# Ledger of designs, part 6: VHH binders against Uncharacterized protein F13C5.5

Target 1, 168 residues: Uncharacterized protein F13C5.5, of Caenorhabditis elegans (o76565)
Amino acid sequence: EICPMDKHAICNTGHLSCTCSVSQEDEAPVPEISCNALIARDLETGNFPVVSVEFDLNNSAEALEEFPEDAFRDKISSSLRVDEEDVIVLRTSCVGTDDTLTIQFVILKKDTNSSALPFAIEDLIDAESIATRMKAMGHLSQIANLDVDTIEYTEELVDLEFEPSNLE

## First folded at step 21 (VHH; from k58 with Y33A A50W)

Design k65
Fold by OpenDDE, fold request of step 26:
Structure k65 (fold): chain B 168 residues (1-168), chain A 119 residues (1-119)
Amino acid sequence: as target 1 above (168 residues)
Amino acid sequence: QVQLVESGGALVQPGGSLRLSCAASGFTFSDYAMRWYRQAPGKEREWVAWIDWEGDETTYEDSVKGRFTISRDDARNTVYLQMNSLKPEDTAVYYCAADSDLYENREYWGQGTQVTVSS
């Protein structure tokens, strides 16, 4: 089962690899830096514009042990015709439930240097526009074989229960 | 000037078939994914079908799966909706829309064509 998460989740690849979920059940050390390091969040509120996708796991996630990130990114990439490497996952969370999975992500602009961290809002495609586009596309009712419950724009990032060190 | 012009809408009996066409002009057709929407009287516009840029992937709203087929002909700048086993519930104005990649984030809409399924 994807939820509850019994292991820390690492999202993205290469130099963008980061911890996007911390599990209280995982005794292992957090292996990667927090995905917070990828974005220039509001210093006061911690807010950052993202697309939030909530999945209903009741009927679609029985065979999955973890969030299928590659399939997710591939679907986003193919559906919106953006480069897969530009799809950056920042959060994976069960939000204290076994029935729902929340994914929060952003998409880099075409000309954004992916090595220039942290990403500012100006480096990303407008998250509200992305959410609007996705919602208008009825075919995104299922992503990575997971049933989509809601797609929304939000500036509120799901809390990481633990913020790993950004030094490594 | 960008234009999407739907055609093929008609009155048909339940169980009948109809093929809708949407002719595009004024933009590079192959750079856009295409979709069909419909709006029944007193109801909100709802998504019906989607086809990707290359025509390799298609998706459908649940109620039309197995009955409707979306396709595209880039040489003719046209997207089609083959509608089989039509039901009265399929009665609506059908709209085609073109979606660019998200980097450009452009969309265009047609004016719609009326499909009526009635005995």
Scores: ipSAE 0.662, ipTM 0.867, lowest interface PAE 0.6, mean pLDDT 92
Fold by OpenDDE, fold request of step 26:
Structure k65 (fold): chain B 168 residues (1-168), chain A 119 residues (1-119)
Amino acid sequence: as target 1 above (168 residues)
Amino acid sequence: QVQLVESGGALVQPGGSLRLSCAASGFTFSDYAMRWYRQAPGKEREWVAWIDWEGDETTYEDSVKGRFTISRDDARNTVYLQMNSLKPEDTAVYYCAADSDLYENREYWGQGTQVTVSS
């Protein structure tokens, strides 16, 4: 089952690959840098504007052992007509529940250099606009075969539980 | 000027069929995905169907699956909603909407067309 997560989760690919979830049950070292390294968070609060998708895992995730990130990014890409590589997942979390999965992500602007880290707010499409668009579309009730419960804009990132080093 | 003009709404009996059309003008139609919405009296507007830019993917609200079909004709700048096996609960004003890619983040709406299903 996807939740609870018994292993650390790595999100994205290539140079944007990062740890988007740290599992307390996983005694292995965190394999990648934190996804916090990808974004220029508020220095005081740690906040950063993101789109947060909450999935209801009941009756939709029995056959899945892990978050289907590729399918998720593909669905976001195809539905919003953005490049899949511009969809950046920052968090995957089951904290506090076994039947709910929370995914937090951002989308790069078209002209953003994906190699210029960390991304600032100006490098990203407005997260509130994305959430609004997604909710208005209506057909995003299921993403990657998971039932969507809520889509919201938030500036509060889900806690990683542990923040690994940003150095290799 | 941008325009979306719905047509085809009518009064029909339960079990009947209608085909709605939405004619677009004033923008590059092929650069937009298309949606149908509906709003019944006293109810909130609800999503009905979606078709992507190339017409390769379609999705439907659960209550209309198997009965409604969305399609598009880019040569005519028109999106359609074929409505079969109509039910009284399908009674609503049906709206057409156009969505650009998220990079542009543009959307346009039609004025709506009335569909009434009644015996």
Scores: ipSAE 0.742, ipTM 0.885, lowest interface PAE 0.5, mean pLDDT 93
Fold by OpenDDE, look of step 24:
Structure k65 (fold): chain B 168 residues (1-168), chain A 119 residues (1-119)
Amino acid sequence: as target 1 above (168 residues)
Amino acid sequence: QVQLVESGGALVQPGGSLRLSCAASGFTFSDYAMRWYRQAPGKEREWVAWIDWEGDETTYEDSVKGRFTISRDDARNTVYLQMNSLKPEDTAVYYCAADSDLYENREYWGQGTQVTVSS
């Protein structure tokens, strides 16, 4: 089962690989830096604009042991016609219920240097615009074979299960 | 000047068929995914069908699955909606929309065409 998460979740690939969920059930050390390191969050509030997708796991995720990130990124990239590598996942969260998975992500602008970390708001496509486009499309009821419950713009990042040091 | 012009709307009887067309001009048609929407009186505009840029993938709203077919002809800069087994609840103004990639984030809409299904 995807939720609850028994292991830390690593999101993205290459130099953007980061911990997007820290599991309290995982006895292993956090393997990667937090995905917080990828973005320039508000220094006071910790807020950052993202697209948030909430999945209903009750009927669609029985055969899945982990979030199918590759399939998710593929669907987002194909539907919006952006490069898959520009889709950056920042959070995978089971917080709340075991039946709900929340994915929070951003998309790089076309000319953004992917090595210029942390990404600022001006390096990203406007998250509200992304959410609006996704909602308007009407056919994103399933992503990566998971039932989509909600798509929304938010500046509220879901918490990592545990806040690891980005310097470790 | 960008234009999307819908045509083909008419009064038909239940069980009848109708083919809508949407002719595009003023932009590179092949660079846009196409959608059909409809708005019934007193209701919100609702998504009906989508076809991707290459015409390889199509999706439909549940109530029209098996009855409606979206297609595109890039040589004619036209998107179509074949509507079969029409029902009174299909009565609405049907709108064509064009969507660019998210990088460009452009969207264009037609003025709509009236479809009425009634005995």
Scores: ipSAE 0.732, ipTM 0.886, lowest interface PAE 0.5, mean pLDDT 92
Fold by OpenDDE, fold request of step 26:
Structure k65 (fold): chain B 168 residues (1-168), chain A 119 residues (1-119)
Amino acid sequence: as target 1 above (168 residues)
Amino acid sequence: QVQLVESGGALVQPGGSLRLSCAASGFTFSDYAMRWYRQAPGKEREWVAWIDWEGDETTYEDSVKGRFTISRDDARNTVYLQMNSLKPEDTAVYYCAADSDLYENREYWGQGTQVTVSS
């Protein structure tokens, strides 16, 4: 089962690999830097905008043991026609329920240097624009074989188990 | 000038068929994925079908699966919606839309064509 998460989750690949979920059930140390470190903070609030997708795991996730990140990124990439490497997952969370999964991600602007960390906010495609476009696409009612419940943009990144929101 | 012009809408009896066309001009058609939407009286506009840039992938709303087929002809800058086994609940204004890649983030809409399914 995807939820609850019994292990820490690492998202993205290569130099962008980061911890996108922390589980109290996992006795192992957090293996990577928080995905928060990939994005520069707002100077006033410490927040940064993300796209948030909430999945209904009921009747759609029985065969899955973990979040299918590759399939997710592939679907986002193909549907929006952006490079898959520009899709950066920042959070995977089951907090509050075992029946829902929240995925938060950003998309880099075209030709952004993916090695220039942390990414500035202006290096990201506007999250509201992304969410708006995704919501307008009815064929995104299912992503990676998971039923999409809601798509929104937010500046509040879901907290890791032992970390505050996206203020760090 | 960018234009999407739908055509083919008509009055048809239940069980009948229609083929809608959407002719595009004023932009590079092949750089856009194409969608069909419909809006029934008193209801919100709803997504019907989608076809990707290369025409390799198509998706449909559940209620039209097996009955509707979206296709595109890039040589003619046209997207089609073949509608078979039409039902009264398919009655709506049908709109075509074009969407670019997210980097460009452009979308265009047609004016719509009326489809009425009634006995």
Scores: ipSAE 0.698, ipTM 0.876, lowest interface PAE 0.5, mean pLDDT 91
Fold by ESMFold2, look of step 23:
Structure k65 (fold): chain B 168 residues (1-168), chain A 119 residues (1-119)
Amino acid sequence: as target 1 above (168 residues)
Amino acid sequence: QVQLVESGGALVQPGGSLRLSCAASGFTFSDYAMRWYRQAPGKEREWVAWIDWEGDETTYEDSVKGRFTISRDDARNTVYLQMNSLKPEDTAVYYCAADSDLYENREYWGQGTQVTVSS
């Protein structure tokens, strides 16, 4: 099963590779920095606007050991006709259950300098517009062979339940 | 002026076939993915089929899979919906829609064509 997750999950590739889930405290360092480092979250609330996709795993046709991020990114980029490298996954979470998976992501605006971290809201395509368009595209009822339950705009990131210990 | 004009809607008997057309003008057709939706009286609009920008990938709502085929002809700026084995439940106004890439984020809709399956 994808859920519950092991100790942590790593998302993205290259210089954007980061820890998108930590499911237990670990005194040894995780292999990558937190995905929090990619974005300029609100200092008071920790909020950041994202697209949130919730998968219902109860009736999924396949049992998967890990989230198929490459297939997810490929489907998002092909369905919205954006560069795959502009799709940045920030969270993978099994919020208190073995049967649901939440993926939160953003999409860079065209020609954004991907080395200019952290990304501000202005560097990203408006998340509400993305969610609205994805909901209108009925062919996203399944992504990466997983059944989509909801697609929504939100400003509340799923918490990293244990901040990665290898950096602040 | 951007236009999407559906045509081909008709009254047909159950088990019959019908081909809908959607003629596009006022934009570069190959820059848009195309969709068909339908709306039955008193119901929410329901996605039916999607075809990507190149025509290489198509997807369908489960209840029409195997019966409906979406296709596009970029030389004629037209998207089609071939509807076979029609059922009374397919009765609806059928709309086409066009989506640009997300960076441009443009969406256009047609006015619809009525399909009625009865008797």
Scores: ipSAE 0.619, ipTM 0.803, lowest interface PAE 0.8, mean pLDDT 86
Fold by OpenDDE, look of step 21:
Structure k65 (fold): chain B 168 residues (1-168), chain A 119 residues (1-119)
Amino acid sequence: as target 1 above (168 residues)
Amino acid sequence: QVQLVESGGALVQPGGSLRLSCAASGFTFSDYAMRWYRQAPGKEREWVAWIDWEGDETTYEDSVKGRFTISRDDARNTVYLQMNSLKPEDTAVYYCAADSDLYENREYWGQGTQVTVSS
């Protein structure tokens, strides 16, 4: 099952830090992963504009043991013709009885200094525009062999099981 | 001036075939992925087909898979939709659209062409 993830973090390929996504239900020791701030969230609300994709795992043709992050980023990058390294996954969350998976991501603007963490809203392509674009693309019914249920813009980030330093 | 002009729409009998064309001008055609949409009377516009920038990847709505084929000719700045085994439910105005990369985030639409499938 994808939920919970075998890996306790999603790690963007390259020089970017990992985002912790450890399940509180896990009895095993948490891997020592650095959870550096990737984004500068709102200091009061914790909100940050993202694209949120909800997958229906019940209709998945293939059982996956973990979130296929690379395949996800590849599909997003190829579909929108952006650099794969600019697709930044920020959150992953399972809902219910492991029947839905929510992925929240952002895309860096062209030529953004990816070493300048944390990213601010100004460093990112407008998430609402991205969501609108994706929703207009009927071919995005499946991503990484997972059935897409909904694509939406939201400023509400799903909670991390272990809160990294992403509020600053 | 950006223009997308659809053509080829007609009245055909069930089981017939049509080839739609969409001629683009006023922008660099090869820098855009292309898509077809259709809208039947009283219904929402629905996605039909998509072809990527290089023409290497195509995707289709389930109801048209195996019957419709999207292709592009960059030398002629044209995208096509070959429609075979047409059904009455395929009756709609068909629209061509062009999508830039997300960095530029531009999209253009044609005026549409009427396809009617009726016995």
Scores: ipSAE 0.613, ipTM 0.796, lowest interface PAE 0.6, mean pLDDT 85

Design k65
Fold by ESMFold2, fold request of step 26:
Structure k65 (fold): chain B 168 residues (1-168), chain A 119 residues (1-119)
Amino acid sequence: as target 1 above (168 residues)
Amino acid sequence: QVQLVESGGALVQPGGSLRLSCAASGFTFSDYAMRWYRQAPGKEREWVAWIDWEGDETTYEDSVKGRFTISRDDARNTVYLQMNSLKPEDTAVYYCAADSDLYENREYWGQGTQVTVSS
């Protein structure tokens, strides 16, 4: 389940939804489940290997009012030829500017039980390999009609702006 | 053995046209998406065009959009790059590459073919 976002509001509904960054639309109820519950993070550091995509929003004809996560997942899955269900978005963040958006995601290995939460690193395709392949592909300069600025491997997850009561 | 062989590179005048071919062998061609890259002297290798596994979706780098067309012929295991309205900045070695799905995560490159656009 993708988060329904409204003007960068934090949301997290369902089992696979993620918590979005804070926005002026924080009137929404606190989500019951966060993206932190999807992965077996290092408890001391919070680290987990992910692919991090930064979007440049400066050239958008309209300000981004919500992240189009379904279109993002569709483009990633079609470009890498993986099942859309295997693309797991963990972080959506635009904190600090209204002209930059950061998305962090992982991809499940083929035939991984998507209900076996939390996902461990061994359940996932190597994030550095994904990032390397995406950078080499070149045609991902735009995803979901957003201009891609960078694609990087990292183990540093973006911090959640609000911690729903069901977080760690 | 996997092999990608580019051909069709030549010296052409500005405004001219050229068709590059990349013949593939040693793998099931329909299981691979195909790309063209280019590398000019003293420059980093840059992506030019991409075509998906079925040939239904194509994408181009901005400077070639409208001038270049990528296509594939699965019966002949070949990907093409039709290059029209060539400019001196298109001068480069052109490489084809093949990408499997991410689960297999295989990538193959050709050795390149030289395209030179000069007066």
Scores: ipSAE 0.595, ipTM 0.780, lowest interface PAE 0.9, mean pLDDT 77
Fold by OpenDDE, last read:
Structure k65 (fold): chain B 168 residues (1-168), chain A 119 residues (1-119)
Amino acid sequence: as target 1 above (168 residues)
Amino acid sequence: QVQLVESGGALVQPGGSLRLSCAASGFTFSDYAMRWYRQAPGKEREWVAWIDWEGDETTYEDSVKGRFTISRDDARNTVYLQMNSLKPEDTAVYYCAADSDLYENREYWGQGTQVTVSS
Protein backbone atom coordinates (compact mmCIF):
# COMPACT_ATOMS: atom_id res chain seq x y z
CA GLU B 1 0.00 0.00 0.00
CA ILE B 2 1.13 3.51 -0.78
CA CYS B 3 -0.38 4.89 2.40
CA PRO B 4 0.55 5.05 5.13
CA MET B 5 4.11 5.76 4.20
CA ASP B 6 6.38 3.68 6.32
CA LYS B 7 9.52 5.03 4.70
CA HIS B 8 10.89 8.35 3.67
CA ALA B 9 10.14 9.22 0.09
CA ILE B 10 12.68 10.43 -2.39
CA CYS B 11 11.42 12.29 -5.40
CA ASN B 12 12.94 13.30 -8.72
CA THR B 13 16.24 12.10 -10.14
CA GLY B 14 19.83 13.14 -10.48
CA HIS B 15 20.79 16.46 -9.00
CA LEU B 16 17.15 17.17 -8.21
CA SER B 17 16.70 14.11 -6.03
CA CYS B 18 15.25 15.20 -2.74
CA THR B 19 13.20 14.08 0.22
CA CYS B 20 9.58 14.79 -0.55
CA SER B 21 8.12 12.96 2.43
CA VAL B 22 9.36 12.14 5.89
CA SER B 23 7.88 9.13 7.62
CA GLN B 24 7.75 8.89 11.38
CA GLU B 25 7.82 5.14 11.06
CA ASP B 26 11.14 5.20 9.28
CA GLU B 27 14.01 4.88 11.72
CA ALA B 28 16.54 5.58 9.04
CA PRO B 29 17.93 9.05 8.65
CA VAL B 30 16.60 11.24 5.91
CA PRO B 31 18.63 10.14 2.91
CA GLU B 32 18.46 13.26 0.75
CA ILE B 33 18.16 16.97 1.08
CA SER B 34 14.66 18.27 1.55
CA CYS B 35 12.81 19.23 -1.59
CA ASN B 36 12.50 22.61 0.06
CA ALA B 37 16.04 23.16 -1.11
CA LEU B 38 14.84 23.11 -4.70
CA ILE B 39 12.58 26.12 -4.39
CA ALA B 40 12.73 29.66 -3.09
CA ARG B 41 9.87 29.61 -0.63
CA ASP B 42 8.26 32.62 0.95
CA LEU B 43 10.49 33.72 3.79
CA GLU B 44 7.61 34.60 6.08
CA THR B 45 5.12 31.83 5.45
CA GLY B 46 7.18 29.12 3.82
CA ASN B 47 4.56 28.94 1.12
CA PHE B 48 5.22 28.31 -2.52
CA PRO B 49 2.90 28.06 -5.52
CA VAL B 50 2.36 24.45 -6.52
CA VAL B 51 -0.05 22.17 -8.27
CA SER B 52 -1.64 19.79 -5.84
CA VAL B 53 -3.13 16.49 -6.95
CA GLU B 54 -5.11 14.36 -4.56
CA PHE B 55 -5.53 10.72 -5.39
CA ASP B 56 -8.20 8.40 -4.11
CA LEU B 57 -6.33 5.24 -3.31
CA ASN B 58 -9.43 3.16 -2.79
CA ASN B 59 -9.71 0.52 -5.50
CA SER B 60 -6.82 2.00 -7.44
CA ALA B 61 -3.66 1.52 -5.45
CA GLU B 62 -3.87 -1.99 -4.04
CA ALA B 63 -1.22 -3.27 -6.39
CA LEU B 64 1.16 -0.41 -5.70
CA GLU B 65 3.64 -0.33 -2.87
CA GLU B 66 4.80 3.20 -3.45
CA PHE B 67 3.90 6.26 -5.41
CA PRO B 68 4.61 5.59 -9.08
CA GLU B 69 6.49 8.80 -9.66
CA ASP B 70 7.90 7.90 -13.07
CA ALA B 71 4.46 7.10 -14.39
CA PHE B 72 3.12 10.27 -12.83
CA ARG B 73 5.75 12.44 -14.43
CA ASP B 74 5.30 10.68 -17.73
CA LYS B 75 1.56 11.31 -17.71
CA ILE B 76 2.02 14.96 -16.82
CA SER B 77 4.67 15.28 -19.50
CA SER B 78 2.60 13.66 -22.21
CA SER B 79 -0.64 15.40 -21.29
CA LEU B 80 0.80 18.88 -21.12
CA ARG B 81 3.56 18.28 -23.66
CA VAL B 82 6.35 19.35 -21.40
CA ASP B 83 9.65 17.65 -20.87
CA GLU B 84 9.47 15.02 -18.21
CA GLU B 85 12.62 16.39 -16.67
CA ASP B 86 10.86 19.70 -16.13
CA VAL B 87 8.23 18.10 -13.89
CA ILE B 88 9.50 18.49 -10.35
CA VAL B 89 7.76 16.70 -7.50
CA LEU B 90 8.08 18.53 -4.21
CA ARG B 91 5.74 16.60 -1.93
CA THR B 92 4.19 13.21 -1.52
CA SER B 93 1.91 12.89 1.46
CA CYS B 94 -0.56 10.60 3.16
CA VAL B 95 -1.05 12.92 6.09
CA GLY B 96 -4.47 12.70 7.64
CA THR B 97 -5.71 9.64 5.82
CA ASP B 98 -4.59 6.34 4.37
CA ASP B 99 -7.06 6.63 1.54
CA THR B 100 -5.71 9.79 -0.01
CA LEU B 101 -2.34 10.55 -1.53
CA THR B 102 -1.39 14.15 -2.18
CA ILE B 103 1.25 15.05 -4.73
CA GLN B 104 2.54 18.58 -5.06
CA PHE B 105 4.66 19.51 -8.03
CA VAL B 106 5.88 22.32 -10.24
CA ILE B 107 7.01 22.54 -13.83
CA LEU B 108 10.08 24.40 -15.01
CA LYS B 109 9.89 26.89 -17.78
CA LYS B 110 11.45 25.70 -20.99
CA ASP B 111 14.53 27.85 -20.68
CA THR B 112 15.08 27.37 -16.97
CA ASN B 113 18.44 25.98 -16.03
CA SER B 114 17.61 22.95 -13.94
CA SER B 115 20.97 23.19 -12.24
CA ALA B 116 20.40 26.69 -10.93
CA LEU B 117 18.92 26.11 -7.48
CA PRO B 118 16.76 27.15 -5.83
CA PHE B 119 14.03 27.72 -8.37
CA ALA B 120 12.18 30.98 -8.05
CA ILE B 121 8.60 31.54 -9.12
CA GLU B 122 9.79 33.14 -12.33
CA ASP B 123 11.70 29.97 -13.20
CA LEU B 124 8.50 27.95 -13.18
CA ILE B 125 5.36 27.81 -15.21
CA ASP B 126 2.57 29.49 -13.32
CA ALA B 127 1.13 26.83 -11.06
CA GLU B 128 -2.36 28.26 -11.13
CA SER B 129 -2.34 28.12 -14.90
CA ILE B 130 -1.16 24.54 -14.81
CA ALA B 131 -3.88 23.52 -12.40
CA THR B 132 -6.50 25.33 -14.43
CA ARG B 133 -5.41 23.61 -17.59
CA MET B 134 -5.24 20.20 -15.97
CA LYS B 135 -8.73 20.60 -14.58
CA ALA B 136 -10.06 21.75 -17.91
CA MET B 137 -8.50 18.86 -19.79
CA GLY B 138 -10.91 16.46 -18.12
CA HIS B 139 -9.08 13.34 -19.20
CA LEU B 140 -6.83 13.34 -16.19
CA SER B 141 -9.22 11.27 -14.12
CA GLN B 142 -6.44 8.79 -13.67
CA ILE B 143 -2.75 9.45 -13.44
CA ALA B 144 -0.32 6.58 -13.13
CA ASN B 145 -3.31 4.28 -12.64
CA LEU B 146 -4.38 6.23 -9.58
CA ASP B 147 -7.80 7.81 -9.40
CA VAL B 148 -7.59 11.56 -9.32
CA ASP B 149 -9.87 13.12 -6.75
CA THR B 150 -8.89 16.76 -7.03
CA ILE B 151 -6.49 19.02 -8.86
CA GLU B 152 -5.90 22.42 -7.40
CA TYR B 153 -3.59 25.36 -7.19
CA THR B 154 -2.25 26.07 -3.75
CA GLU B 155 0.55 27.93 -2.09
CA GLU B 156 0.36 25.73 0.97
CA LEU B 157 3.03 23.10 0.94
CA VAL B 158 2.32 19.93 2.82
CA ASP B 159 4.58 19.53 5.80
CA LEU B 160 7.40 17.09 5.35
CA GLU B 161 7.26 16.02 8.97
CA PHE B 162 4.43 15.43 11.38
CA GLU B 163 5.10 18.60 13.35
CA PRO B 164 7.41 20.48 11.07
CA SER B 165 7.73 24.01 9.87
CA ASN B 166 7.90 24.73 6.20
CA LEU B 167 10.47 27.36 7.07
CA GLU B 168 12.97 24.80 8.31
CA GLN A 1 -7.69 35.30 -36.70
CA VAL A 2 -7.98 32.15 -34.65
CA GLN A 3 -11.12 30.19 -35.33
CA LEU A 4 -12.60 26.81 -34.48
CA VAL A 5 -15.83 25.96 -36.23
CA GLU A 6 -17.83 22.92 -35.25
CA SER A 7 -20.28 21.26 -37.61
CA GLY A 8 -22.28 18.08 -38.00
CA GLY A 9 -24.70 18.51 -35.15
CA ALA A 10 -28.20 17.28 -35.86
CA LEU A 11 -31.33 15.61 -34.54
CA VAL A 12 -31.00 11.83 -34.50
CA GLN A 13 -32.85 8.91 -33.02
CA PRO A 14 -31.48 6.84 -30.19
CA GLY A 15 -29.00 4.32 -31.49
CA GLY A 16 -28.11 6.59 -34.36
CA SER A 17 -24.75 7.96 -35.37
CA LEU A 18 -23.26 11.36 -36.06
CA ARG A 19 -19.87 12.64 -37.03
CA LEU A 20 -18.89 16.04 -35.79
CA SER A 21 -16.16 18.10 -37.39
CA CYS A 22 -14.15 20.98 -36.07
CA ALA A 23 -12.27 23.06 -38.60
CA ALA A 24 -9.38 25.12 -37.30
CA SER A 25 -7.80 28.21 -38.78
CA GLY A 26 -5.53 31.04 -37.76
CA PHE A 27 -3.01 28.89 -35.89
CA THR A 28 -0.69 25.95 -36.45
CA PHE A 29 -3.10 23.07 -35.98
CA SER A 30 -0.44 20.41 -35.56
CA ASP A 31 0.94 22.23 -32.53
CA TYR A 32 -2.25 21.67 -30.60
CA ALA A 33 -3.91 18.77 -28.89
CA MET A 34 -7.63 18.67 -29.48
CA ARG A 35 -10.60 18.13 -27.20
CA TRP A 36 -14.33 17.74 -27.42
CA TYR A 37 -16.62 19.02 -24.72
CA ARG A 38 -20.37 19.05 -24.38
CA GLN A 39 -22.89 21.03 -22.39
CA ALA A 40 -26.43 19.91 -21.81
CA PRO A 41 -29.14 22.35 -20.76
CA GLY A 42 -28.84 23.24 -17.11
CA LYS A 43 -25.63 21.27 -16.75
CA GLU A 44 -21.99 22.21 -16.63
CA ARG A 45 -19.72 21.73 -19.58
CA GLU A 46 -18.11 18.34 -19.44
CA TRP A 47 -15.13 16.83 -21.15
CA VAL A 48 -15.86 14.15 -23.77
CA ALA A 49 -12.69 13.21 -25.60
CA TRP A 50 -9.05 14.14 -26.10
CA ILE A 51 -6.49 13.45 -28.79
CA ASP A 52 -2.82 14.29 -28.51
CA TRP A 53 -0.72 16.34 -30.88
CA GLU A 54 0.42 13.44 -33.03
CA GLY A 55 -2.88 11.63 -32.94
CA ASP A 56 -1.28 8.65 -31.27
CA GLU A 57 -3.13 8.84 -27.99
CA THR A 58 -6.82 9.26 -27.31
CA THR A 59 -8.87 9.32 -24.13
CA TYR A 60 -12.58 9.39 -23.48
CA GLU A 61 -15.03 10.17 -20.77
CA ASP A 62 -16.36 6.94 -19.29
CA SER A 63 -19.92 7.36 -20.53
CA VAL A 64 -18.82 7.61 -24.15
CA LYS A 65 -16.11 4.95 -24.20
CA GLY A 66 -16.70 2.41 -26.90
CA ARG A 67 -19.23 4.65 -28.61
CA PHE A 68 -17.32 7.79 -29.51
CA THR A 69 -14.07 8.10 -31.44
CA ILE A 70 -11.94 11.20 -31.71
CA SER A 71 -9.58 11.61 -34.63
CA ARG A 72 -7.68 14.34 -36.40
CA ASP A 73 -6.61 15.23 -39.91
CA ASP A 74 -3.76 17.68 -39.78
CA ALA A 75 -3.76 18.10 -43.54
CA ARG A 76 -7.26 19.49 -43.25
CA ASN A 77 -6.78 21.20 -39.90
CA THR A 78 -9.77 19.26 -38.64
CA VAL A 79 -10.66 17.18 -35.61
CA TYR A 80 -13.57 14.76 -35.69
CA LEU A 81 -15.87 13.10 -33.22
CA GLN A 82 -17.54 9.96 -34.47
CA MET A 83 -20.54 9.30 -32.26
CA ASN A 84 -22.20 5.91 -32.44
CA SER A 85 -24.98 4.33 -30.44
CA LEU A 86 -26.22 7.73 -29.43
CA LYS A 87 -28.40 8.10 -26.36
CA PRO A 88 -30.80 10.81 -25.24
CA GLU A 89 -28.35 11.74 -22.51
CA ASP A 90 -25.84 12.62 -25.23
CA THR A 91 -28.01 15.60 -26.15
CA ALA A 92 -25.90 18.72 -25.76
CA VAL A 93 -24.00 21.45 -27.47
CA TYR A 94 -20.66 20.00 -28.45
CA TYR A 95 -17.59 22.21 -28.37
CA CYS A 96 -14.17 21.79 -29.89
CA ALA A 97 -11.07 23.03 -28.09
CA ALA A 98 -7.40 23.28 -29.01
CA ASP A 99 -4.56 23.18 -26.49
CA SER A 100 -0.95 24.02 -27.13
CA ASP A 101 1.90 22.66 -25.14
CA LEU A 102 2.09 24.06 -21.65
CA TYR A 103 5.16 26.11 -22.47
CA GLU A 104 3.17 28.11 -24.96
CA ASN A 105 0.00 27.73 -22.88
CA ARG A 106 -2.61 28.67 -25.47
CA GLU A 107 -6.19 27.47 -25.63
CA TYR A 108 -8.89 28.07 -28.22
CA TRP A 109 -12.58 27.20 -28.28
CA GLY A 110 -15.26 26.83 -30.89
CA GLN A 111 -18.80 28.16 -30.79
CA GLY A 112 -20.36 24.70 -30.52
CA THR A 113 -22.78 22.55 -32.50
CA GLN A 114 -26.11 21.19 -31.26
CA VAL A 115 -26.60 17.45 -31.01
CA THR A 116 -30.08 16.23 -30.13
CA VAL A 117 -30.89 12.59 -29.56
CA SER A 118 -34.61 11.96 -29.37
CA SER A 119 -37.12 9.38 -30.47
Scores: ipSAE 0.732, ipTM 0.886, lowest interface PAE 0.5, mean pLDDT 93
Fold by ESMFold2, last read:
Structure k65 (fold): chain B 168 residues (1-168), chain A 119 residues (1-119)
Amino acid sequence: as target 1 above (168 residues)
Amino acid sequence: QVQLVESGGALVQPGGSLRLSCAASGFTFSDYAMRWYRQAPGKEREWVAWIDWEGDETTYEDSVKGRFTISRDDARNTVYLQMNSLKPEDTAVYYCAADSDLYENREYWGQGTQVTVSS
């Protein structure tokens, strides 16, 4: 189990994915384990190549309380015809505004040993190739009933949001 | 050798119909999703339609929804684009493309067929 919040609805899907949401008020502090354990980030910059999807939440019927990770993984895996277990969500954030959501993910190469953490770039399908292919596919203008604003390759990860006691 | 060969392009009047075909060879057709693109003179190539590996899901660019239909016939290794209610804005070279699963990450393109919509 890599996600620091065993009982958090968006973290524990049974595979190597983690969104690492902030802890809830009336729960114990989250463990000092973070999604940073999944990937071998550049130690100086914190950079790692990912696909970054930004959603426009202005037309959502409700405030987004929980990211629908299962539906996201299902749509990505079916659209690119990969195993859903190979789709690894590394970051999710609603950056101080109620009108956007950013999801950052990678896809494992076929037959990657999931116990070989942290994942290196060589374990992953080239993120720029994934982003290029997703941008060409037109039908990804909506994923999991959310309107997609952008799909981009980037090396800048959004930071994890935790209570101070969950630093590490 | 992999080949994608488009055919069926023609000069048609506004409001007319055409059916484009793209015949595939040199690969296992059922292992590929299929796309149609178009490129008007002096413009960048734009996506038109997509059909998945099984033919169960199709998607379309907004300006062609309700007018164009993509389909596939795996027995003939052919993808089709039925184009109805054609407009002058549909004038372009139409290309088909084939995409493998992401693990193989292979893409093939045809050479295109010209569609011209004018009086």
Scores: ipSAE 0.538, ipTM 0.728, lowest interface PAE 0.9, mean pLDDT 76
Fold by ESMFold2, look of step 24:
Structure k65 (fold): chain B 168 residues (1-168), chain A 119 residues (1-119)
Amino acid sequence: as target 1 above (168 residues)
Amino acid sequence: QVQLVESGGALVQPGGSLRLSCAASGFTFSDYAMRWYRQAPGKEREWVAWIDWEGDETTYEDSVKGRFTISRDDARNTVYLQMNSLKPEDTAVYYCAADSDLYENREYWGQGTQVTVSS
């Protein structure tokens, strides 16, 4: 019922966006469910309150081929003592020409019905409170072996390059 | 009533050692992760050390790694900061803080204890 967040493209160059699930096999059509289907966002602006984590890849000795989402979710859930299933990654993207990776996520309130998609803001822990608490924790200067540049509350969701509605 | 009471702050010479204590009451200590912060005069508070709910994981700010050790004793509802090889730049008011899980999103602070490192 809940969108699996198994694949997010990571790029050292180019622009890639989050898709909740993707299959590239020709015999199995790609499921329509996307990260956009997880949340009820403002239709005019596309805004939705999220925690935005920016990683600095400029000084990394190792190039990334794929974002380590499981390790990210594990670190967030253990550091904040929440269930890993409640950590929902909405966007993984490279932006601009900088070697920077941006991850946007939300956390469900305890005992939220995961079948009630899309999630409204009322289903989520206040993102500003999450960002504030994460900034207070010094051990989150690295997450999943990546250097954290910023942790911020924002309502500006990164644009999706691919919209799966064309796959219906 | 919730209380966090720091103690053990003192005047010490460079290279000396101190152990700070933070005694907790009014909440279930094992439901909280614990932190130490410090604030030097005219500066913002900076994080020093963190210990998780079970005491299994600890982390430290880079300038104190290898010199400071955070620990917790749940039987005494107390978190400690052992400070070795103290430097003048460690001079600050040291605060403890307690954080619940994020679902409850509760935070408590102590009133601080003064540590002064000088000749």
Scores: ipSAE 0.569, ipTM 0.761, lowest interface PAE 0.9, mean pLDDT 75

